# Designs tried in a protein design chat: VH-VL binders against Gas vesicle protein F (gvpF). Part 39

Target 1, 213 residues: Gas vesicle protein F (gvpF), of Haloferax mediterranei (q02231)
Amino acid sequence: MSDNLYTYGVIEQEDIELEIDGVAGAERVYTVDYRTLSAVVSDIDTTDPERTDEDVQVHNTVLQHVLEYDGGRTVVPMSFGMAFKNGRTLKGVMRGARRALRSALNDIEGTVELGVKIITSSEGGVSHDAIRADIGDRLSELSINETENDLFSDRLVVNKSYLVARDRRDDFDAAIDTIEEEYGDELTVQYTGPWAPYNFVDIHIGADQQRGR
Below, E stands for the ipSAE of ESMFold2; O stands for the ipSAE of OpenDDE; V2 stands for 0.75 times the mean of E and O plus 0.25 times the DockQ between their complexes.

## First folded at step 22 (VH-VL; framework fv_concizumab)

Design r94 (from r75 with heavy chain D103P K106S; at its last look DockQ between E and O 0.70; V2 from the best seeds 0.68)
Fold by OpenDDE, look of step 22:
Structure r94 (fold): chain C 213 residues (1-213), chain A 124 residues (1-124), chain B 112 residues (1-112)
Amino acid sequence: as target 1 above (213 residues)
Amino acid sequence: EVQLVESGGGLVKPGGSLRLSCAASGFTFSKYAMHWVRQTPEKRLEWVATISSGGSYTYFPDSVKGRFTISRDNAKNSLYLQMNSLRAEDTAVYYCARHTYYPFWSDHRAFDVWGQGTTVTVSS
Amino acid sequence: DIVMTQTPLSLSVTPGQPASISCKSSQRLYHSYNEDYLNWYLQKPGQSPQLLIYYVSKRASGVPDRFSGSGSGTDFTLKISRVEAEDVGVYYCMQGTHRPYTFGGGTKVEIK
């Protein structure tokens, strides 16, 4: 078996081993340490994994498992396809990005990302502006940060990502339930997560080292 | 057959106005977000405007914001770009383009259908 | 604004040989849940641009399997396994992650 490592994300230093499905058919996910950091990895036979819908989902699922591991972990997510030749190479990348990774972990400590899409039904009677304002206010009060996504359909009333403290997750869930109850006849709520905070971290990791470009 | 056909291009002086049209056919126009993209004489591609499926949401880059407006008439399967206060740097071939995919929960943010383009020349 | 940088500017390829085009973004192109909005377009001579690849590696309808897209983070690649005469034109990458949406400067592919 090759020494190549596929990387999902970075957490505070911890020894984790999970018997779950990984990218490209891996059956074990584990951590590789560099000082106070741990990369979440699995074994892979290539440094250029094929991008498939299935493996993208596996990538996200692994991150969710880590995010919820033993009461919860703070995770800096890696983009799909980050594979390195061996542990030494990965540690080198972590070394170069250590400051940025530490900063990111600090920024998102104790938080998760939640996605909210609200879609109007054919029988909707409430104005989009009123709904957006009401729901926006409710969820903003329960979140640390938020980002608005592009709206390409007029059936989309809300399309946002929220950064929420883990200890406020229940409050946020309850608010979503209330919204669904109140607007259930007119709107459909797509509530997703928890996710690693994709939209609330900005980090550049090892693309050049990965592919030698 | 899915098709987009632009019209309305021409020669205009700086500070002038021009209105472009795009006629859509072969698909349910009202379900798709639409875009304008222009190509400069140097062959650079630039995003110009976006409008949602029903027209409720519009987006512009800073380069054209406040000068350009995008609108649509779904009953006529038509997309429009009103261009005011035109500048020399607005000279380009203007394309209308369809957003990649509907349904709305699958957003790939690509342009899968392009028109033939209409030429706008801003010159004194 | 996200700057998209393509290399090379031009490429001359013998028919049947492979070709590779690089596209680098000034920022990561992930959005939500590992979505990367990186697209590739081909503009054939005298024609409008046409979509080849979307979401880094997905082929648009009717696009031959000799075209493939890959990459992550800020580095992306378009590959043509066997270049044909009909592949001549200018290739553009595009990011759709953040407004304003931006294109690369283009790569001209010619046949030797």
Scores: ipSAE 0.764, ipTM 0.893, lowest interface PAE 0.5, mean pLDDT 92
Fold by ESMFold2, look of step 22:
Structure r94 (fold): chain C 213 residues (1-213), chain A 124 residues (1-124), chain B 112 residues (1-112)
Amino acid sequence: as target 1 above (213 residues)
Amino acid sequence: EVQLVESGGGLVKPGGSLRLSCAASGFTFSKYAMHWVRQTPEKRLEWVATISSGGSYTYFPDSVKGRFTISRDNAKNSLYLQMNSLRAEDTAVYYCARHTYYPFWSDHRAFDVWGQGTTVTVSS
Amino acid sequence: DIVMTQTPLSLSVTPGQPASISCKSSQRLYHSYNEDYLNWYLQKPGQSPQLLIYYVSKRASGVPDRFSGSGSGTDFTLKISRVEAEDVGVYYCMQGTHRPYTFGGGTKVEIK
């Protein structure tokens, strides 16, 4: 059977069809329903897609588009490479994970993930610890939750992901702008997003469930 | 040309201390985060410590936290592991390893250069 | 801690034949935006480990194109399209996504 489906993520049930670039050269992204859930999918010629930097970027771009399309929605992202041999197989996996998917959608409802990396013009020190604490306090007050990534360079003073309510995004954006203005050339900020909340959702489908694709 | 050379291993009694050294050459040492990784007699690999390129950030697994410290001297191209309160289960070959180049916006978290290892034996 | 389970524990391979090594993590390895910090190391007999594959699928400098890595999430694979005598040794996967960073138990590859 040549009915393979590549899966990007899961949303509340909604009929979506987008003419955008998909993984492995797909030109259409659409939804497959299972009860109150929809899987965001595209057609694919295999159940074992090749992982390339280009297709990982396409996967993430599709999710960002869905996250913000037509007023936006809550998206539970899937890892790259989740492809199933047909819609029945996909719905079987969704059935097995229904409680976890529902719980994840509820946990991240109305939120996005924002990424912040900040480097200084000099190596870390006591004054840079104060800058890190100040910036951390200001951004944490505007977020629901945060995770910290490891710091391997002394110039990297912030490497965090923030879970932010959609209606707080303007405040978060303004805080970033204010930080850039206040610190001037002392800091360089990389501010990314919005992302589906990858760091704030833990859905494990497992190899056994995936082998049924 | 790029090389890491460990030294300072030996036989020590439980509760004792050792200081391991790692000499780096052939690259700009101060640009790289560094790690210690050990290989047990059963050939299992265990991450032991990480230090950032300038030394300000350090990380340890719970199994050695509070007993081991990691440091570096960038002027001497040297990495150190101070091991205190040693236990029999710390017996291993200890490697220093270089973190792949980290340009702030992209990180692959691979250990791209390893030393030859130095053996630490903790026994009565 | 994330447990990294490798299978098989050992392989005996006729030269020129393919080999495949599986590495499964107890927790997904992707961080934000599908960034999987999954690496493979080869320890040849009498040598220290050497980086083979990083970031799931990128070959380290000087690694022949017969080595390829794939996978995502919890399931990762190292493939050798044509095993050669110099490929013997123990292969380890490693995750760098979540502290403590952890290695698989190793897969010994030998020639039969």
Scores: ipSAE 0.588, ipTM 0.824, lowest interface PAE 1.4, mean pLDDT 88
ESMFold2 (binder alone), look of step 22: mean pLDDT 91; pTM 0.942

Design r95 (from r75 with heavy chain R98K, light chain Y101W; at its last look DockQ between E and O 0.78; V2 from the best seeds 0.72)
Fold by ESMFold2, look of step 22:
Structure r95 (fold): chain C 213 residues (1-213), chain A 124 residues (1-124), chain B 112 residues (1-112)
Amino acid sequence: as target 1 above (213 residues)
Amino acid sequence: EVQLVESGGGLVKPGGSLRLSCAASGFTFSKYAMHWVRQTPEKRLEWVATISSGGSYTYFPDSVKGRFTISRDNAKNSLYLQMNSLRAEDTAVYYCAKHTYYDFWKDHRAFDVWGQGTTVTVSS
Amino acid sequence: DIVMTQTPLSLSVTPGQPASISCKSSQRLYHSYNEDYLNWYLQKPGQSPQLLIYYVSKRASGVPDRFSGSGSGTDFTLKISRVEAEDVGVYYCMQGTHRPWTFGGGTKVEIK
């Protein structure tokens, strides 16, 4: 058995152990502490995991579970593929990134990310601009921050991620419901989440560190 | 058979204008965003322009914004790049490229088909 | 603008041997929910670029399984398990996460 650790994300120091499916067939997800931080990890037989659609989904599912587990917590998500030779190596990386990780946790404290994509039954035009402005104003009021993704189809009128306080989620859900009721068959809405705030965190850990050790 | 064929390249003086065309076939042109990408004489690839499937949304890097215009005619399966105020550094082979897989809910952001390119030379 | 740095700049390989190309971005390419929009293109001599790998690790249609992509965040790798004569050309990585979308400077692969 190897001592390699696959890393999903970082939370405030907390002892967590979950018997859930993890990357590369892991069956246990748990925490490794460094000072006031804990890394969410699972055991893995390599420091160079393959990126597959299945394991990317597992990675995201683990983070969603941790995000919501036992009343929920703030999670700084890591990119797929951060695996380390042992706990000592992982703690060394956390030490080097300690201030950035602490700052990220503070910046996204008490929040989740929600994704919204909306397509319309009509092609582009003045009505699409008015729909975008109306929906944008209503959802932006209920969020802390937002990011806009590029629009490659004229029927895709909203493609945004929203940073939303946990205590505003019900209001955001209700706004989505109201939009669907008001527009009926004119719009189709994809509403996803909650997610760990991937689009609102810019923490970086170099690949040389993860694979060389 | 998916094909993209560029035309309209040539020699032009600095400050001049040129209009490139791209004829598309073998796919439902109106369902896909389209791109222009250029390759400099030093062989660097540079993204130049993007247009949404119906033409309502366009994107440009700062280096060409305000000078280049992208358009499409879905009835003619044609993509265009209007280049104004041309500079020596715009000298390149210009490719049109097709956006890959898109079903509104999943986007892979790749250029899965490229044309053969048309050469633009900006020189006095 | 995100700078995409490829190493090595050129690579001379005997047929049948493996090859590895690194692509490093100046910023995280992380998009929603681990969607790293990192692509690889191959430009064979005298030809236009062709899509080889998209979404970090997915092979485009018709690309042999000797090509594989990996990586995350800022560090990405293209591997050729056994280089063949038809694999010669210039390999470019491209990020599609942050506009302006940018390409690496290229890695020339030649047969020795």
Scores: ipSAE 0.624, ipTM 0.835, lowest interface PAE 1.2, mean pLDDT 88
Fold by OpenDDE, look of step 22:
Structure r95 (fold): chain C 213 residues (1-213), chain A 124 residues (1-124), chain B 112 residues (1-112)
Amino acid sequence: as target 1 above (213 residues)
Amino acid sequence: EVQLVESGGGLVKPGGSLRLSCAASGFTFSKYAMHWVRQTPEKRLEWVATISSGGSYTYFPDSVKGRFTISRDNAKNSLYLQMNSLRAEDTAVYYCAKHTYYDFWKDHRAFDVWGQGTTVTVSS
Amino acid sequence: DIVMTQTPLSLSVTPGQPASISCKSSQRLYHSYNEDYLNWYLQKPGQSPQLLIYYVSKRASGVPDRFSGSGSGTDFTLKISRVEAEDVGVYYCMQGTHRPWTFGGGTKVEIK
């Protein structure tokens, strides 16, 4: 059996074992420790996994499970495709990135990322500016931070990621429900998450470390 | 067949203005964001401007912000780039480019179709 | 701005042999929900750039399967399993994750 480890993310040191689907057909997700950190991993037969839509989804699903595990965990997400030759190599990478990982964990402690996309369903409704202002104000009040994503369609009125405290998640959900009720058939809301805070952490883990080159 | 055809390039003095046009065909123009990308004489590629499908949103790098404007006429399947206060470093072949996907739920942020380009030379 | 660094600057390949081009970004290219907006373009001699690979590994329409993209984090690779005469040109990587979107400096591929 290959010693290669596919990595999903990093959490505070904890022993977790999940019988869920992992990338490239893995059936077990577990943690590998380095001091006060744990990498969420699964076994894989390659250090260069193929990027497919299916496995990208699996990657995100695993992170969501960990994020919601036993009341919730703070997770620093790893990019898709981060596979290491063995546990020793992975621990080496964690060692090198320890400070950055700890900093990131502290920054996002107790938080989740939520995605909000809103599109207009018909013409002649409330102006985009008014909608953006109203919804923006409501959701901003309930979030710690936010990022605005690119708008490539004029039907897309809102495209934002929000960093939200777990204890305010219910409030945020309720606000989304209210928005959907209030605007009715004029708008379609895509509400996604919770996600590990992809847009609110900045960690540099390169392929050189991944491949031992 | 999807096609983009640029026009309007030429020689202009520093501080001058030029307006580029791009004629689109072979696809539903109004559904796609459009872009301008330029290639310098040194063959470097630089993103210049982006406009959303209906023209409500525009994006620019700092290098051209405040000097360039991007617009479109969906009825005419046309894209435009108004370039003011031109500088020597603006010298390049300017390409019109189509956004890969119109789906607002998924975005791959790639340029799947390019025009033949039009040459802009800024020189005293 | 994110700096994209390509290596090598030029590559001379015997027809039928494989080729590999590296693209490194100065920052991670992940966006929301583990989306990496890394693209590869080919500019053949006397032509406009054409899309080869998008989203790190997805082949554009009409692109032969001898082209493949891979990578993660800040390191990406374009591979050609068997180089053909028609593959001659300059290859560019591009990141579309953070504005301003930026390109690599290009890799010139020639046939021996």
Scores: ipSAE 0.771, ipTM 0.890, lowest interface PAE 0.5, mean pLDDT 92
ESMFold2 (binder alone), look of step 22: mean pLDDT 90; pTM 0.935

Design r96 (from r75 with heavy chain R98K H99W; at its last look DockQ between E and O 0.64; V2 from the best seeds 0.67)
Fold by OpenDDE, look of step 22:
Structure r96 (fold): chain C 213 residues (1-213), chain A 124 residues (1-124), chain B 112 residues (1-112)
Amino acid sequence: as target 1 above (213 residues)
Amino acid sequence: EVQLVESGGGLVKPGGSLRLSCAASGFTFSKYAMHWVRQTPEKRLEWVATISSGGSYTYFPDSVKGRFTISRDNAKNSLYLQMNSLRAEDTAVYYCAKWTYYDFWKDHRAFDVWGQGTTVTVSS
Amino acid sequence: DIVMTQTPLSLSVTPGQPASISCKSSQRLYHSYNEDYLNWYLQKPGQSPQLLIYYVSKRASGVPDRFSGSGSGTDFTLKISRVEAEDVGVYYCMQGTHRPYTFGGGTKVEIK
């Protein structure tokens, strides 16, 4: 098999091996170490994987498995398509990005990202502003940080990502349940996660490093 | 066929005002966020404004915020850009553009349809 | 603001030969759980821009398969496997991840 490695994310140094589906049909996900860091990887036959909806979902699913592995792991997510020629190349990239990766891991330690989209199901009696304020206040109180996304539909009332401590996850879940119960048929809530903190970390890994140039 | 047709461009003095219009056809206008994008004489493309499907939410870059307003009339399948306090740097071809999808659960953020553009020249 | 940098500024290609355009962003472009809103547009002479590629690698409706997009992180590429006369124009990359939405400076493609 090819020496190429597809990378999903980076965690604290740990030996993990999962028999789950990986990108481009991989059936095993495992870790490659560099000092105190481990890259989550799978084998791939190319350094330029095709971006498909299916593989993007696989990428995210793998990250979720790692995120929830054995009580939970802190994961710095990698962008889709980060494949390296071999383990040496990957370790080189990790070496170059070590400080940034360590910093990111520290920043998001013990946290997960949750997505919340709320749409109006029908023309109700509650204004969008009132709904946004109420729900916003409730969820903000339970989160460490939040990011607001663009609202392109008038039916979309809330579109936010929340950074939440793991020990407050249950509280956040309960708040969502309460919101759904309280507003009933007036609103539809899309509650997603847990996710690696995509919107709360920024790691720069260049294409030159990816391609071994 | 999906079409966008801009109008209202012209010559205006600095500090003046101009209102652009865009007529949409060939799709359910009220389901899509709409945008204005301009192209400078140097051929740079710049995002100018965005309005949500129903008009409740609007977005602007800092370069035009407070001076430009975007609105729409879904009954008339029309998009508008009111430009006040115009500056020389606002000189450009202004395009009406459609957002790719109306699905609020999945966002593909691309301008899939563009109008022919209308020219705005701000000069003393 | 995210700065989009395209290279080269221009290229002249013999018909039937391949072409490649690079687009680099000043920061990562994924926002919605690994969705990179990187798009490519072509503006043919005397025309308005038209969408070629969206979401890094998805071809817009009617776009020939000789066009392909790839990339990840901050580095993206548009490739034309066999350049044709109708491919002449200025190509722009665009990020739709963060407001303000920003475009590259453009790459002019000409036929030799």
Scores: ipSAE 0.758, ipTM 0.892, lowest interface PAE 0.5, mean pLDDT 92
Fold by ESMFold2, look of step 22:
Structure r96 (fold): chain C 213 residues (1-213), chain A 124 residues (1-124), chain B 112 residues (1-112)
Amino acid sequence: as target 1 above (213 residues)
Amino acid sequence: EVQLVESGGGLVKPGGSLRLSCAASGFTFSKYAMHWVRQTPEKRLEWVATISSGGSYTYFPDSVKGRFTISRDNAKNSLYLQMNSLRAEDTAVYYCAKWTYYDFWKDHRAFDVWGQGTTVTVSS
Amino acid sequence: DIVMTQTPLSLSVTPGQPASISCKSSQRLYHSYNEDYLNWYLQKPGQSPQLLIYYVSKRASGVPDRFSGSGSGTDFTLKISRVEAEDVGVYYCMQGTHRPYTFGGGTKVEIK
C-alpha cells in the first residue's frame, strides 16, 4: 500500500480529520504534525498527481473548508500537486521550511483573501477612472493589503485580491453590497472567497527549497 | 480563418521611427486584448506591448516604455505599434498576437494566434 | 523580471521515442487560486510560434494528445510521448502571471 501524502496547506498545529472529497478520489482529509505546525493532507497513490480541472477545484474546496471549519483558522495554502513519498519525507520538508512557514502563518494570521472583479456595462472613458478610484478607495480602506491584476478589457474596472481581517469581513461584504446598490445595472460584481491567502504568501516547499536555503 | 497580418517593417537607422500595422480578420477584434511580441536574431521571444480590447489600458516592459506606443482602431480591425527612438537591440521579427478566449471572470493569457511577422532591422 | 530557464537547450530524439522539456521560473507562477499562466509554444522551421499548451496542462485546439504539460509553482514540464517528424522545431515556455510576461530561451528538438 502507498504511503504517499498529498498536501493542501499548512496550519498552526491542530488535529483535524474530515470525511470530505480529496484530490485523486481521496475520501478523507487529515493533519500530519511537525512541532507547532500541521500539514493538511490526504492519501494518494503517486507523488506526481495528474493536474485536472476537477482536482484543482477539489484542492481549493478542501482549503476553503479547512479555512472555515470549527471556527476557522489561518491557512498557508500550497500549490496544486505537492505530494510526498511518506510522512517522514513530508516532516523533513516541513523541518527545512519551518522558519518560512512560521513567518507566513504569522504574516496572514486571522485573515482571509477576497477576490473582486467588476465589469461595467460601458466600454470605457473618464467615468471608468472615477469608478475605479471610488471603488478602490472604499475597498482598500477595509483591507490590510491588496494585489492588482492586469486589465485586458475596457469593461473590467476592478481585478484585485484583498487581504482582509476575519473580523472585518462583514464590513467588506457590506461595502460590496453598497457598491452594487449605488451603481445598479452599470456594474456587475464577481465577489469570491473566502480563500486561504494565496496571493499574500510567498512560500515554496520541496527539494528546491532545501537547496536554495 | 482567423488571421493576423503584420506590415510596416524595414531598415531604419538608430534614433529613427517606424510604424507597424496588423490587420485582423476572422474574429470579433474588439472583444480581445491585442499584443506585440518580437523575436530577436538570437531567437529569443520578448513581449513588447499589450492593449486592452477597447484601448484604454496599455502595458509595456521597461525596455520599450516611453519609446513605443500601441494603439488600435476597432472599426478597421487594426492594431498599430509606433516605434520611436529605435535602437540596435530593437532589431527583431515583430508579431502581432491575440490572447485566447477572454471570459471576464477567467482569462486565458496565452497567444493562440500569431501573425507571420514583419522584420525590423535597426542598424547604422 | 521572472526568468524562465529551459533545459535541455537542445534535444536529439529517435522517432517514436519520448521527449521531456523542463521549464523553471525564478519565482512561483501561482495566480488566482492555482490558475498558473504557464504556456508552451512550438516554432517549426520557417514558421511563427504556435500555442501547444496553456494553463500548464491544457492542450490548444488541434494539438495531438501525445503532448502533455504538468507542473506547479516553479517547476514545469512538457512531455511528448512519441516524437514525430512534424514535432521538429524550437519549444518555448512562457509565463503570463507577472508583467513583464517572459519566455524561456527555447529548446531545439531534432530527429536523429
Scores: ipSAE 0.591, ipTM 0.819, lowest interface PAE 1.4, mean pLDDT 88
ESMFold2 (binder alone), look of step 22: mean pLDDT 90; pTM 0.935

